# VH-VL binders against q10081: the designs that were tried, part 21

Target 1, 150 residues: q10081
Amino acid sequence: MSNLEFVYKYFNSLDVKELYDIYLLRTNVFVVEQKCAYPEVDEIDLKCGHLMLRNANGKLVAYARLIPEQQQTVRIGRVVVDPDERKNGYGRKLMLQALETSKQEFSSSKTFVLSSQEYAQPLYRSVGFKKCSDAYLEDGIPHVEMRLEL
Short names: E, the ipSAE of ESMFold2; O, the ipSAE of OpenDDE; V2, 0.75 times the mean of E and O plus 0.25 times the DockQ between their complexes.

## First folded at step 10 (VH-VL; framework fv_temelimab)

Design f4 (at its last look DockQ between E and O 0.36; V2 from the best seeds 0.00; counts 0 for: pae E 4.4 > 2)
Fold by ESMFold2, look of step 10:
Structure f4 (fold): chain C 150 residues (1-150), chain A 122 residues (1-122), chain B 106 residues (1-106)
Amino acid sequence: as target 1 above (150 residues)
Amino acid sequence: QVQLVQSGAEVKKPGSSVKVSCKASGYTFTDYYMHWVRQAPGQGLEWIGEIDPSDSYTDYNQKFKGRATITADKSTSTAYMELSSLRSEDTAVYYCAREWEGDTYMVPFDYWGQGTLVTVSS
Amino acid sequence: QIQLTQSPSSLSASVGDRVTITCSASQSISYMYWYQQKPGKAPKAWIYGASSLESGVPSRFSGSGSGTDYTLTISSLQPEDFATYYCQQYSSYPLTFGGGTKVEIK
């Protein structure tokens, strides 16, 4: 069995190596691989939770951020799996843990939302999210809103 | 283990309709979207539409507007695609295809039915 | 909708040849997907996320590209590689495929 470790920290509890690992992973996928010239690092990072999945060697293999919103809602964003670690089920494991961690950290939470590129919908469907909007552009890239109610 | 078995070949007259079935097994039918794709003889692939079997939500390629109807029966784990007002250019092999379960960035269609040839000829 | 223009539509090649197939999108997309289809069979997933190989796909296959221009390359053709290859996008509805490239023995 793989020796996986989930680590959840609010921004102020991240150390510099954790922040480096997070931004390396996010920029390698969202900026370099996807060729999206948009500010990947934003001010939301300063005021949200950061969920990390590490393998036995300490490599960051998957990541998501958890953003509490009003009306008992948590937004999950920046969902990413290291390109060399795809097809190991880490995306689904990450999403399941994101839901569980959100319930623990934001105990009144009943609604989970995310903004998904069209190709990523199958992952979110596999953990119970449903499309709830028409397509819209986010920085020139088509997205849909998806929602899960507990 | 995952299997999609489609209904047999059909010969239809122009103006009629056809309903193709796709029986799924080896997985939880309601957990995955089902898509329909066709391929005219010697030609490429064309997306018709999709269905969420859990609640019957559908979306269609506008090209088939008003002619295609995709349905699902949860009790039999079977998806259907009906195409009405058939024309000779609708002659094609019709496939059902399941969305992939797994990580972000995966190929969207991991299992395909064997295909159903629909021939429209007077 | 996003149109995918695939070229060439067909090619003849010998075992051992290097083959390059292109797929151009009418607007920028995040990822391109590739399928292999043998005559009389349904398509098989081949390359995903533009450059990742499906399980069992030989390492002589590679995918590359970004934005609007994508390629599938076979570094040294083998007899089992003679098939039709299709590109596909899932960045915008309706989902669309390229017209296909038939790879034949010379």
Scores: ipSAE 0.328, ipTM 0.772, lowest interface PAE 4.4, mean pLDDT 88
Fold by OpenDDE, look of step 10:
Structure f4 (fold): chain C 150 residues (1-150), chain A 122 residues (1-122), chain B 106 residues (1-106)
Amino acid sequence: as target 1 above (150 residues)
Amino acid sequence: QVQLVQSGAEVKKPGSSVKVSCKASGYTFTDYYMHWVRQAPGQGLEWIGEIDPSDSYTDYNQKFKGRATITADKSTSTAYMELSSLRSEDTAVYYCAREWEGDTYMVPFDYWGQGTLVTVSS
Amino acid sequence: QIQLTQSPSSLSASVGDRVTITCSASQSISYMYWYQQKPGKAPKAWIYGASSLESGVPSRFSGSGSGTDYTLTISSLQPEDFATYYCQQYSSYPLTFGGGTKVEIK
């Protein structure tokens, strides 16, 4: 656990290897593993923050992006844990760090929101998020909106 | 070892209330949601509601809203389900069930109590 | 609410038979859960998600499906497999179960 490293960067500060690792992980999970063809890489990547979790070997084991929105709200998106690195508690660690980083980067932030696939809700529940919408389709996959107010 | 032990069978009259308990052990009670599910004799399963023991957040099946109250006592690691205004159709085995919460996926009901038979008869 | 329709409601089979149980959802879901229940006992978590197996579930059991249609398959029915099986969805509240499929000995 002590060998883990969090790195937070905006798009223009990412090096080629970091960007490659992020897109590789996101594509392998959200497109390939979940069998969902959609424009995974989008313009939001250019404007948001990128939170990376790496292990002692330098492998990107988890990732999320932090998207500032209006009304003191931060959206947490593209939350992903490497399939080979699951059941290690990295998801929870990532979310806790995401909240902490958000408070540091966006000091006025009071509300955190995300779109959760139905099976992933417990991850977000574990850090205090609550469901705040009915199910809806996102890229053909059922999702729910979740919210945390701090 | 995770265990959920429920209170004993109940016989109630129509219009009365029943409160079933579910004592949890073998894990941190406040880290996992607890659900209540019932099963009428010879019938399927029906979800009643859930509770987050950490902050007592609850959500209910609309069918039971106003009649069902789910609570949790952190000091005793016990969840409760109270059902009021009992009717004959409320006769069922009532189960508590833990929701397993992993990082990347979940099991809605990974452990179940042994069930509590509630019989409503005049 | 999301309605889950299981088919068949009951079936009779022999040891060694291939058994297929289907669960159809009234709307698209991303994950289906299956439970096994024997008479006088509480349900047991059996198939986790569409195709995941947990420790203790024999390899002859499998889950598959996507969208609105999901299937539980027993490749070769064994004596201990005679039970009622339920599908369940967590895509929308209220949580709902299928009507169940009773697998009986022929």
Scores: ipSAE 0.052, ipTM 0.699, lowest interface PAE 3.1, mean pLDDT 92
ESMFold2 (binder alone), look of step 10: mean pLDDT 91; pTM 0.931

Design f5 (at its last look DockQ between E and O 0.50; V2 from the best seeds 0.00; counts 0 for: pae E 5.0 > 2)
Fold by OpenDDE, look of step 10:
Parts: structure tokens; sequence; C-alpha cells
Structure f5 (fold): chain C 150 residues (1-150), chain A 121 residues (1-121), chain B 106 residues (1-106)
């Protein structure tokens, strides 16, 4: 685990390879694996922060978006782990780093929110998130809103 | 290595209570939810409830109507499940199971060895 | 609660056979999970959803499905595969399991 590297960049600072890796990973999981056709690439990508986790070989193994919102809130989105790397606990590591990076980038942040697919709740629960809404559909997939107050 | 070791078999009379323990080791006890699941002889699996050892948050299957109480002792890394007003139909093997945090893995990754609770007159 | 119905409840098969177990949910869920249980032992984490295998699970096991219908498949049954398999959902509380499918030797 010591050979892992976190990199946080805004859109304009991403190089072509980084952007390619991000979109490849996101589409392979959220569109192909989950069999969900939706506008995966959106304008939020232009405005948010991009948190990347790479292994010693330089492979992007996990990723998340950090989206600042009003009222000292940060939304964490597009949380994804590479299908070939899902037995290494990278999801939890990613979420912990996401919270830490958010505190550094958005010093006034107190609230963290995300939209979780129902099955994905254990990951977010493990770092302190709690369900705070009833189930709703997002792109045809059941989701719940989760919140963490720090 | 992760291990969940449960207390020994129990024989109880109807109307009494039983408290089963589950000692966790090999990981940070407070980082993972602990669940309790039971299995009647020759039957399937039934979820009883869960606890977050970090803050002792709990949630239960409403089927038990408050008869089940799940607790956790952080100092000993031990989870407990107490079931009161025991009935013959409560005869089952009771399991503790850790909730894994990985989004793309099976939720209950480690299980205790099980505790047989027999309720009979 | 979400009810999970497994089919069949039991089956007899021979080594080398293709085995298919189905699990139907009373409402749409995102993913189905599977456990393997042998007599006198606790359940073991086995199959995730439609594509991933747990550590130590042979490649002859696979999962598929979406919505309300999911399937566990053993492409070529081996002696160590005789066991009871349970599906499980984590979409809503209370968490629920299927009734189980016992795979017996013919």
Amino acid sequence: as target 1 above (150 residues)
Amino acid sequence: QVQLVQSGAEVKKPGSSVKVSCKASGYTFTDYYMHWVRQAPGQGLEWIGEIDPYDSYTDYNQKFKGRATITADKSTSTAYMELSSLRSEDTAVYYCAREWEDTYMVPFDYWGQGTLVTVSS
Amino acid sequence: QIQLTQSPSSLSASVGDRVTITCSASQSISYMYWYQQKPGKAPKAWIYGASSLESGVPSRFSGSGSGTDYTLTISSLQPEDFATYYCQQYSSYPLTFGGGTKVEIK
C-alpha cells in the first residue's frame, strides 16, 4: 500500500493521459459494467476537483470527484475503483483521502454529501456517512443520499 | 488475519434470555459494522441486526420486535447479541459477520464459527 | 422488505455438469451477492453481482443478471462445489437472503 500515490488536480491542470485514464475508468464501470447509458461526461468535470489514486506502475486504480457546494458543503461523486483492483481496499483509502483533500482545498467545509447507489452504502458507512434520504432513482438506478458532518 | 470467535453453545428455557459474544481480531474493530445472522436447523439465513462499534449505532429487523439487543465493547473488540423472551422457534445457530467496506465485494466477508442456541422446555 | 426467491431449492448434479441457480427479487436491486455454505460451517463470501469473484473462488463460478433476476452459474461442477448457496441483497433494510439452493451429488 506504501507505493500508492494520490494526485489531486482541477480540470485545467489535467494532462491528456490523466483525462483519458479518468474517462476510461469511469465509462468502463458506470456505463459498461453497470449497463447504464447516461451522459457520463458532463460540465461538472470542468469545475470540480479530480482525485486520482495510482499504483506503483502508474495505473489509475481509483478515482473520485470533489465538488464544492454552498453552505460549506462538499459533494463527493463518481467514486470508482478499477474492476481489476477491487480486492485491495482502495475504495476506503480513496474516501478517507477525499475527506482530507477536501479539508485542505475547502477549509471551511463542514458537511460532506454524496449520492450512493443502494448497494454501495457499506463503503461510505465505513468512513462515517449516514443515509439521510429515502431511495430515489438516478439514471434508472436506486440511490440514497448520504451525509457526513465533521 | 481477521478472526471472529463466538461464545459456546447455549441451552435455554422458553421465556429466558441468551447473550452471545463475538470477539474480533486482526483488524480495527471500530472501523467496520458488525452484523448478526441466524440459521434455524435445516433452514436459511435470517438477518437480525447490525451495530457500528464506533458509536454503537444499531438497527434491527423489526421481526424481533425489540427482543434483540446488539452491543459492542470497544475495549475488548467484542460484539454481543442478546435475545430475550426466547421461544422454541428461536432455536438456531447464531452468526456474527463483519461488513466489508469495498463497494464491489460481498458485504459479509468474515463470519464467526456460529453459536448454537437451543430453546426447549 | 425485499423478498428473494431462489430456484431450485435443491438439485442433484454430477461432476462436470453445468449448474444454474436463480434468485428473483420482489423489486429491482442493483446487485446480488452470493454465499457458499457447507454443512456445519459458516457461510463464505462467494460471488459479487455479475462480474467479480471473491478471493479463492474458482473461475468456473460466475454471476449474472440485472433488475430483479440474477443467476449463479457453475460451468463445470467439481467435488468441492457440493454445498448450499444463498443469494443476498443489500439494497434496502432489512437485509434479506434467499431460501438457499442445495447442490447435491447425483
Scores: ipSAE 0.278, ipTM 0.771, lowest interface PAE 2.0, mean pLDDT 92
Fold by ESMFold2, look of step 10:
Structure f5 (fold): chain C 150 residues (1-150), chain A 121 residues (1-121), chain B 106 residues (1-106)
Amino acid sequence: as target 1 above (150 residues)
Amino acid sequence: QVQLVQSGAEVKKPGSSVKVSCKASGYTFTDYYMHWVRQAPGQGLEWIGEIDPYDSYTDYNQKFKGRATITADKSTSTAYMELSSLRSEDTAVYYCAREWEDTYMVPFDYWGQGTLVTVSS
Amino acid sequence: QIQLTQSPSSLSASVGDRVTITCSASQSISYMYWYQQKPGKAPKAWIYGASSLESGVPSRFSGSGSGTDYTLTISSLQPEDFATYYCQQYSSYPLTFGGGTKVEIK
């Protein structure tokens, strides 16, 4: 029941504390918790939008990156919720805001895509995404492509 | 209050088919995937397949490919699993289970009561 | 497909005992899930994300592990904990469950 705040910025508008918070959250979940050694920080971060969800205390509780692609498409990636903040519905709130923010920031966008670990598909299904590929490996972990059309 | 109510026990001959129903209530049926899982006597749980009731998209465990058919009826909020060419190894309790949506939650949050299917001559 | 091996397959313990159940995956997975099943009943969601308890699960239960090796522990066994416990993965299709661990109370 805390007030939540969404903050959206392109890479060059991030301050150093925001960047620190993003990478701490991403690496703690994707590398440490999931026990997957890979270069989690990549060059896509330099050329995309960063969507942050903060609670009333200013803690970064959820994050996603929004990557504009060709053909009026936006890719949503690095979807993550702080482990201590799970069971609050922040994943779904984040995804709904990602769609709305993309509409505001990329008004010509009509298609949304993401690469999902298999277990995470239910979250994306809950906001309208559908599986559209066979499984493939990304950094040694099975993933599937998912798509939403407006 | 979410409920999944399955059809009653069945006794079937080898080579025949069985169709188990699962009626959902207490939520929007088309918003959640439904899964089917079976449990042979004294054995563990085995995933059969899934369906999206919204558009009838299905996926199956390859073990059951060609024998299992999962369907859904939106108008009655009921999912079905049909298994053909039955053999004694198909004797099991068959469960429907609802897929949950929250990130990092247990995938199957509600289960039907189970339907015992016995295959014997 | 990912095979899940639970150990032990069954055990007997007294009220108050510490009970540990293991689940090993044939390859690394992101998260392990656990279900409790009582005789004649459907499985019930119990532990998610390897270590988080579902609502209403007593604090005497805990889960741990990552990669391929996971555990479920009951710190002080109670009479209502008589059940079979299953681990489950959703990292790769087909979805698979462990063989189960039956906990019997004497």
Scores: ipSAE 0.249, ipTM 0.744, lowest interface PAE 5.0, mean pLDDT 88
ESMFold2 (binder alone), look of step 10: mean pLDDT 91; pTM 0.931

## First folded at step 11 (VH-VL)

Design g1 (framework fv_temelimab; at its last look DockQ between E and O 0.53; V2 from the best seeds 0.00; counts 0 for: pae E 2.5 > 2)
Fold by OpenDDE, look of step 11:
Structure g1 (fold): chain C 150 residues (1-150), chain A 121 residues (1-121), chain B 106 residues (1-106)
Amino acid sequence: as target 1 above (150 residues)
Amino acid sequence: QVQLVQSGAEVKKPGSSVKVSCKASGYTFTDYYMHWVRQAPGQGLEWIGAIDPSDSYTDYNQKFKGRATITADKSTSTAYMELSSLRSEDTAVYYCAREWEDLYMVPFDYWGQGTLVTVSS
Amino acid sequence: QIQLTQSPSSLSASVGDRVTITCSASQSISYMYWYQQKPGKAPKAWIYGASSLESGVPSRFSGSGSGTDYTLTISSLQPEDFATYYCQQYSSYPLTFGGGTKVEIK
């Protein structure tokens, strides 16, 4: 077992370094790696929870947003793993923790939803999500809606 | 270790059906999607479909127009692919392949040894 | 469906040679995946993402590319590298593979 640490904070509780690390990781992957120019930083960041996974060195190796929605629904977004850390199973670990954290933070939640890039479906399926829509384009990238009922 | 062991070679006549099995071991069968891919002699790879063994949810390549049926038996950790209305063009090696569970990884991390299905008059 | 075109379909090379295989997609995709297959065997997971390698893949292999064009490179071909390589996309259903590139001994 590696010395990993999960930290969950809302935007106003993030320090400058945490915010920097989050935006650096998200930009490097969703914008640069995926060659997609879009408003990566958005107003949702101000209202959602931020789940961070750090390794023993304090490096942010994975991240996700937890977004409370109506009807006891939680949307999980911006799921990302550092390009240099992708062989460590951090994605699955992150998703399992995201579900657990959501249950703790949003006790009435029973539905979890996300917009998955097509290639990312295996990760989400592994933790119980099911595809619940046809493919659609989001910022020019094929996506599907996925849902988990608990 | 993860192993996928498929049923033996089949020889079928046109119009008949074939059902290939894939027995999984070394991991929790219901935690991973199982895919089916075929390869005609000397040709490339073609995706047939997939199943979630946990609830038997399936996805299919529409090319097969309902001829392919993928099922799973949780009690035996075995996935099945049945292809009906066989034609000569269905002659191929059929593979089962497990879907990997993490981001960015190659989708099919483990493969069965393949099952040759020969369709001939 | 997304069509993947590999080039070349086959090539002859010698041990020590630099080998480059190209895979072109009919539309932009997020990631290209690669498999290695030897005669009479099932394909093996080889390269994922843009340039990441699966566990056990020698460092002489590398992947690159973005958008519609991706490449697999072998910096110095070794005897065990003679095989057929396939690219694959998971950006859209149905899942599709390239036609394959057979790397043969010269």
Scores: ipSAE 0.408, ipTM 0.817, lowest interface PAE 1.3, mean pLDDT 92
Fold by ESMFold2, look of step 11:
Structure g1 (fold): chain C 150 residues (1-150), chain A 121 residues (1-121), chain B 106 residues (1-106)
Amino acid sequence: as target 1 above (150 residues)
Amino acid sequence: QVQLVQSGAEVKKPGSSVKVSCKASGYTFTDYYMHWVRQAPGQGLEWIGAIDPSDSYTDYNQKFKGRATITADKSTSTAYMELSSLRSEDTAVYYCAREWEDLYMVPFDYWGQGTLVTVSS
Amino acid sequence: QIQLTQSPSSLSASVGDRVTITCSASQSISYMYWYQQKPGKAPKAWIYGASSLESGVPSRFSGSGSGTDYTLTISSLQPEDFATYYCQQYSSYPLTFGGGTKVEIK
């Protein structure tokens, strides 16, 4: 059994170790595991919230970024679970917490959106998201927009 | 013990329809997508569509537009695939397959035994 | 839709040989599934992601690849490996499979 701790911080409140952990996890999955060279660290990181899930040992096991957008909308992005921690339900736990944290931190928000490859659609549907677009390309890979309305 | 048990083989005339069932047991039916995949004799695998049993949301391969209907009955933990306006090219083994709802790619981890549908005059 | 071109369509090899099966996608994708199918049986999950082995798959199997080009390799072919292998993508609907590679032990 593992106890979990969620930590949420705006970029400028991250300490150096937290930032290191976030980028290590993101690049290990999105760049190394997926073998895709692209500017994974981007300027959006400077202007959004960072949601971290740590296990009892203090390891960062899951992460998402929460991006406020116009029209009372929050975009959830860079959703990732450490490869060695998969199949523990952390993806679902992370998404549920991302919604709750967004409501607390962006209190006027009414709409949540994300961009999903099709294989992740079932998970996002399980927490209330619904597909709302045809497929489009991001870096040459098909994605769909998904949306949850309060 | 996860099991997917499909209905038995069927012989159909061109122009008719067939409804194949897939009874799930050993897990929470509404927590997993159910997919339908077919395989014509000596051929490869072809995806027909999928259903989210929790709310009956479906996605279909456009090739089967207007002919395939995928449904789920939560009370019996059973998924169904109905194919109408059958043609000889629809002769195939039809499989149901389960997908765990997870953030990452996971395999279709359990498959039904398959249902042979033969369309002949 | 994303077409998967699998090569070769069939091969014969001896016990102990190294076997490589390729799968090329018409568009870049992030992950590839592989399935093993024995005659008269449903497919079995074999490799998922780019390189993760399903439970019970022997370590002589490996998967690799990225973007459009993916491979399944059997480092030392065994008699039990006689089967047809299929690649599958899940980046875009409709889900699509490669045409299959039938591996025969000579």
Scores: ipSAE 0.500, ipTM 0.838, lowest interface PAE 2.5, mean pLDDT 90
ESMFold2 (binder alone), look of step 11: mean pLDDT 90; pTM 0.918

Design g2 (framework fv_temelimab; at its last look DockQ between E and O 0.60; V2 from the best seeds 0.00; counts 0 for: pae E 2.6 > 2)
Fold by OpenDDE, look of step 11:
Structure g2 (fold): chain C 150 residues (1-150), chain A 121 residues (1-121), chain B 106 residues (1-106)
Amino acid sequence: as target 1 above (150 residues)
Amino acid sequence: QVQLVQSGAEVKKPGSSVKVSCKASGYTFTDYYMHWVRQAPGQGLEWIGAIDPSDSYTDYNQKFKGRATITADKSTSTAYMELSSLRSEDTAVYYCAREWEDFYMVPFDYWGQGTLVTVSS
Amino acid sequence: QIQLTQSPSSLSASVGDRVTITCSASQSISYMYWYQQKPGKAPKAWIYGASSLESGVPSRFSGSGSGTDYTLTISSLQPEDFATYYCQQYSSYPLTFGGGTKVEIK
């Protein structure tokens, strides 16, 4: 059995190390790896939940934001897996936990949405999301809106 | 282990239809998209479309202009690809391919053995 | 759709040779995927980015590139490497493949 640990915290409950790890992982992937300069750190971080997946060594191996929206909707964002940890199925684990955590934190939620880079659709489809928009550019990268109704 | 077993070779006349099957085993059929890709003799690969077996949601390459119909039978864990109004250019090996479920992986991790469809007068 | 131009279409090489295959996309893509295909067989998942996707892919295979230009490299060609290689994109529908590169024995 893997010694993976999920931790869910709101911004004000994050310690300095947790925040550091989150921003390090996000910037290394969304900015550096994907070569996309954009305001990666934003005000949404202050108002959303932060789901962290750590391995037995305490390393942050995956992360996602849970963003409550109107009409019983939860947006899942900044879904990322550490480049060195991408063959371990952490992405799917993260998404399944994200849905579960969302149901717990936002009990009235029944709709889940996300903006997926087109190449990432298989991961989200694996947990039930469906494409619900045509392709559009976000920060110069092709995206599609995906939705899951529960 | 994951296996995709396709139906046998077909010989068809122009204007007719062909329906190729792909039986999946070794995994939960409804958890993965199934894609169809074809390869004309000596040519490259061409994506036809895909289906989510859980609810039969489909995506198609518009090139086929409605000629392709992809379906799935959950009870038998079998995906189907039907191509109508066949023409000689449709002669190819048709593959089913399972879509992987995680980040940063190739879309098609397992493939059927292929089904040769020959369209000839 | 995104066109993938693969080069060369074919090459002849000897065991031990360094082999380089390129794939150019008509527009910027996030990742390039590679498949290996032997005669009479279905394609096999092979490389994405700089990483081997299949456990059986030898370390002599590597991928590189970004934006529109991607490369698959075989550092030292082995007998079992003679095959046709295809690049593929999943950045937009319809999914598209390169024309393929047949690596033949010299």
Scores: ipSAE 0.348, ipTM 0.790, lowest interface PAE 1.6, mean pLDDT 92
Fold by ESMFold2, look of step 11:
Structure g2 (fold): chain C 150 residues (1-150), chain A 121 residues (1-121), chain B 106 residues (1-106)
Amino acid sequence: as target 1 above (150 residues)
Amino acid sequence: QVQLVQSGAEVKKPGSSVKVSCKASGYTFTDYYMHWVRQAPGQGLEWIGAIDPSDSYTDYNQKFKGRATITADKSTSTAYMELSSLRSEDTAVYYCAREWEDFYMVPFDYWGQGTLVTVSS
Amino acid sequence: QIQLTQSPSSLSASVGDRVTITCSASQSISYMYWYQQKPGKAPKAWIYGASSLESGVPSRFSGSGSGTDYTLTISSLQPEDFATYYCQQYSSYPLTFGGGTKVEIK
């Protein structure tokens, strides 16, 4: 087992190396690997929390952003595991921590939501999310909304 | 060490039902989806459906909804697929296959040996 | 339902040949998965995600593609590579497979 560290920061508390690591990981997966030529960096990043999982060598191996929304809701987005670090269970570890951190940082929240392709549904179900919509298109690719209620 | 061991071959008459079992060992049964996929002789692969053994949540290919029933028994680490109203077109090898709950993983990393179901008059 | 059209359905090739198999989806997807199947055996996971080789898969195999068009390539065909190869999508239910490509010795 490796020594893992979770780091959570709001945007203004990120240092430049943390921001670099986050955008490198996100662009490598969402833009390069998935071949989605869409603006990956957006203004939501300025107004949300950033959850990082680092290994013992300090490498960023998983990431999610936590977005407070109206109606006591937190949206979890940009969920990603470094391609070279897959098969270590980091996706599940990240999601469990994302829920714990969201409860602590947004203490009035009662609802957690995310948008998922079907291949990710098993992971999200494993931490308590349930499908709550019919399929819809995001950037031409089918997604479903998933929700967890406290 | 991971193994999926399926029940033996079945010969069935049209209109009857078959129930195929898939016993899992070497891993935590409830941490993985179990899928069922069939292959008619000389043909390709066709997905039937899946179950999350932790809570028995299921998804089915619409083609089989109403005829296929997928279940799981946590106490024996065994998944089942029952297909009713059998017809000759249902003659196939039926596979169970597991899926680990993680991003960017092969969805069917371990497969059972297959169960031949023959439907003939 | 996302249809996967795999081409060719069958091919004959010699040891050492370069082999390319294509898989086209009826709409854009994020990932294509590939399986190898030998006669009388269950399929084996071969390529996952966009282009990652499963453990034990020789480096002569590669996967590529995006959107609707994906390929599996064998750079120098070996005797153990004669099998049927299937593509698979997991972007939308129902999960679907391509029709298969049988690679035969010439």
Scores: ipSAE 0.520, ipTM 0.847, lowest interface PAE 2.6, mean pLDDT 90
ESMFold2 (binder alone), look of step 11: mean pLDDT 90; pTM 0.924

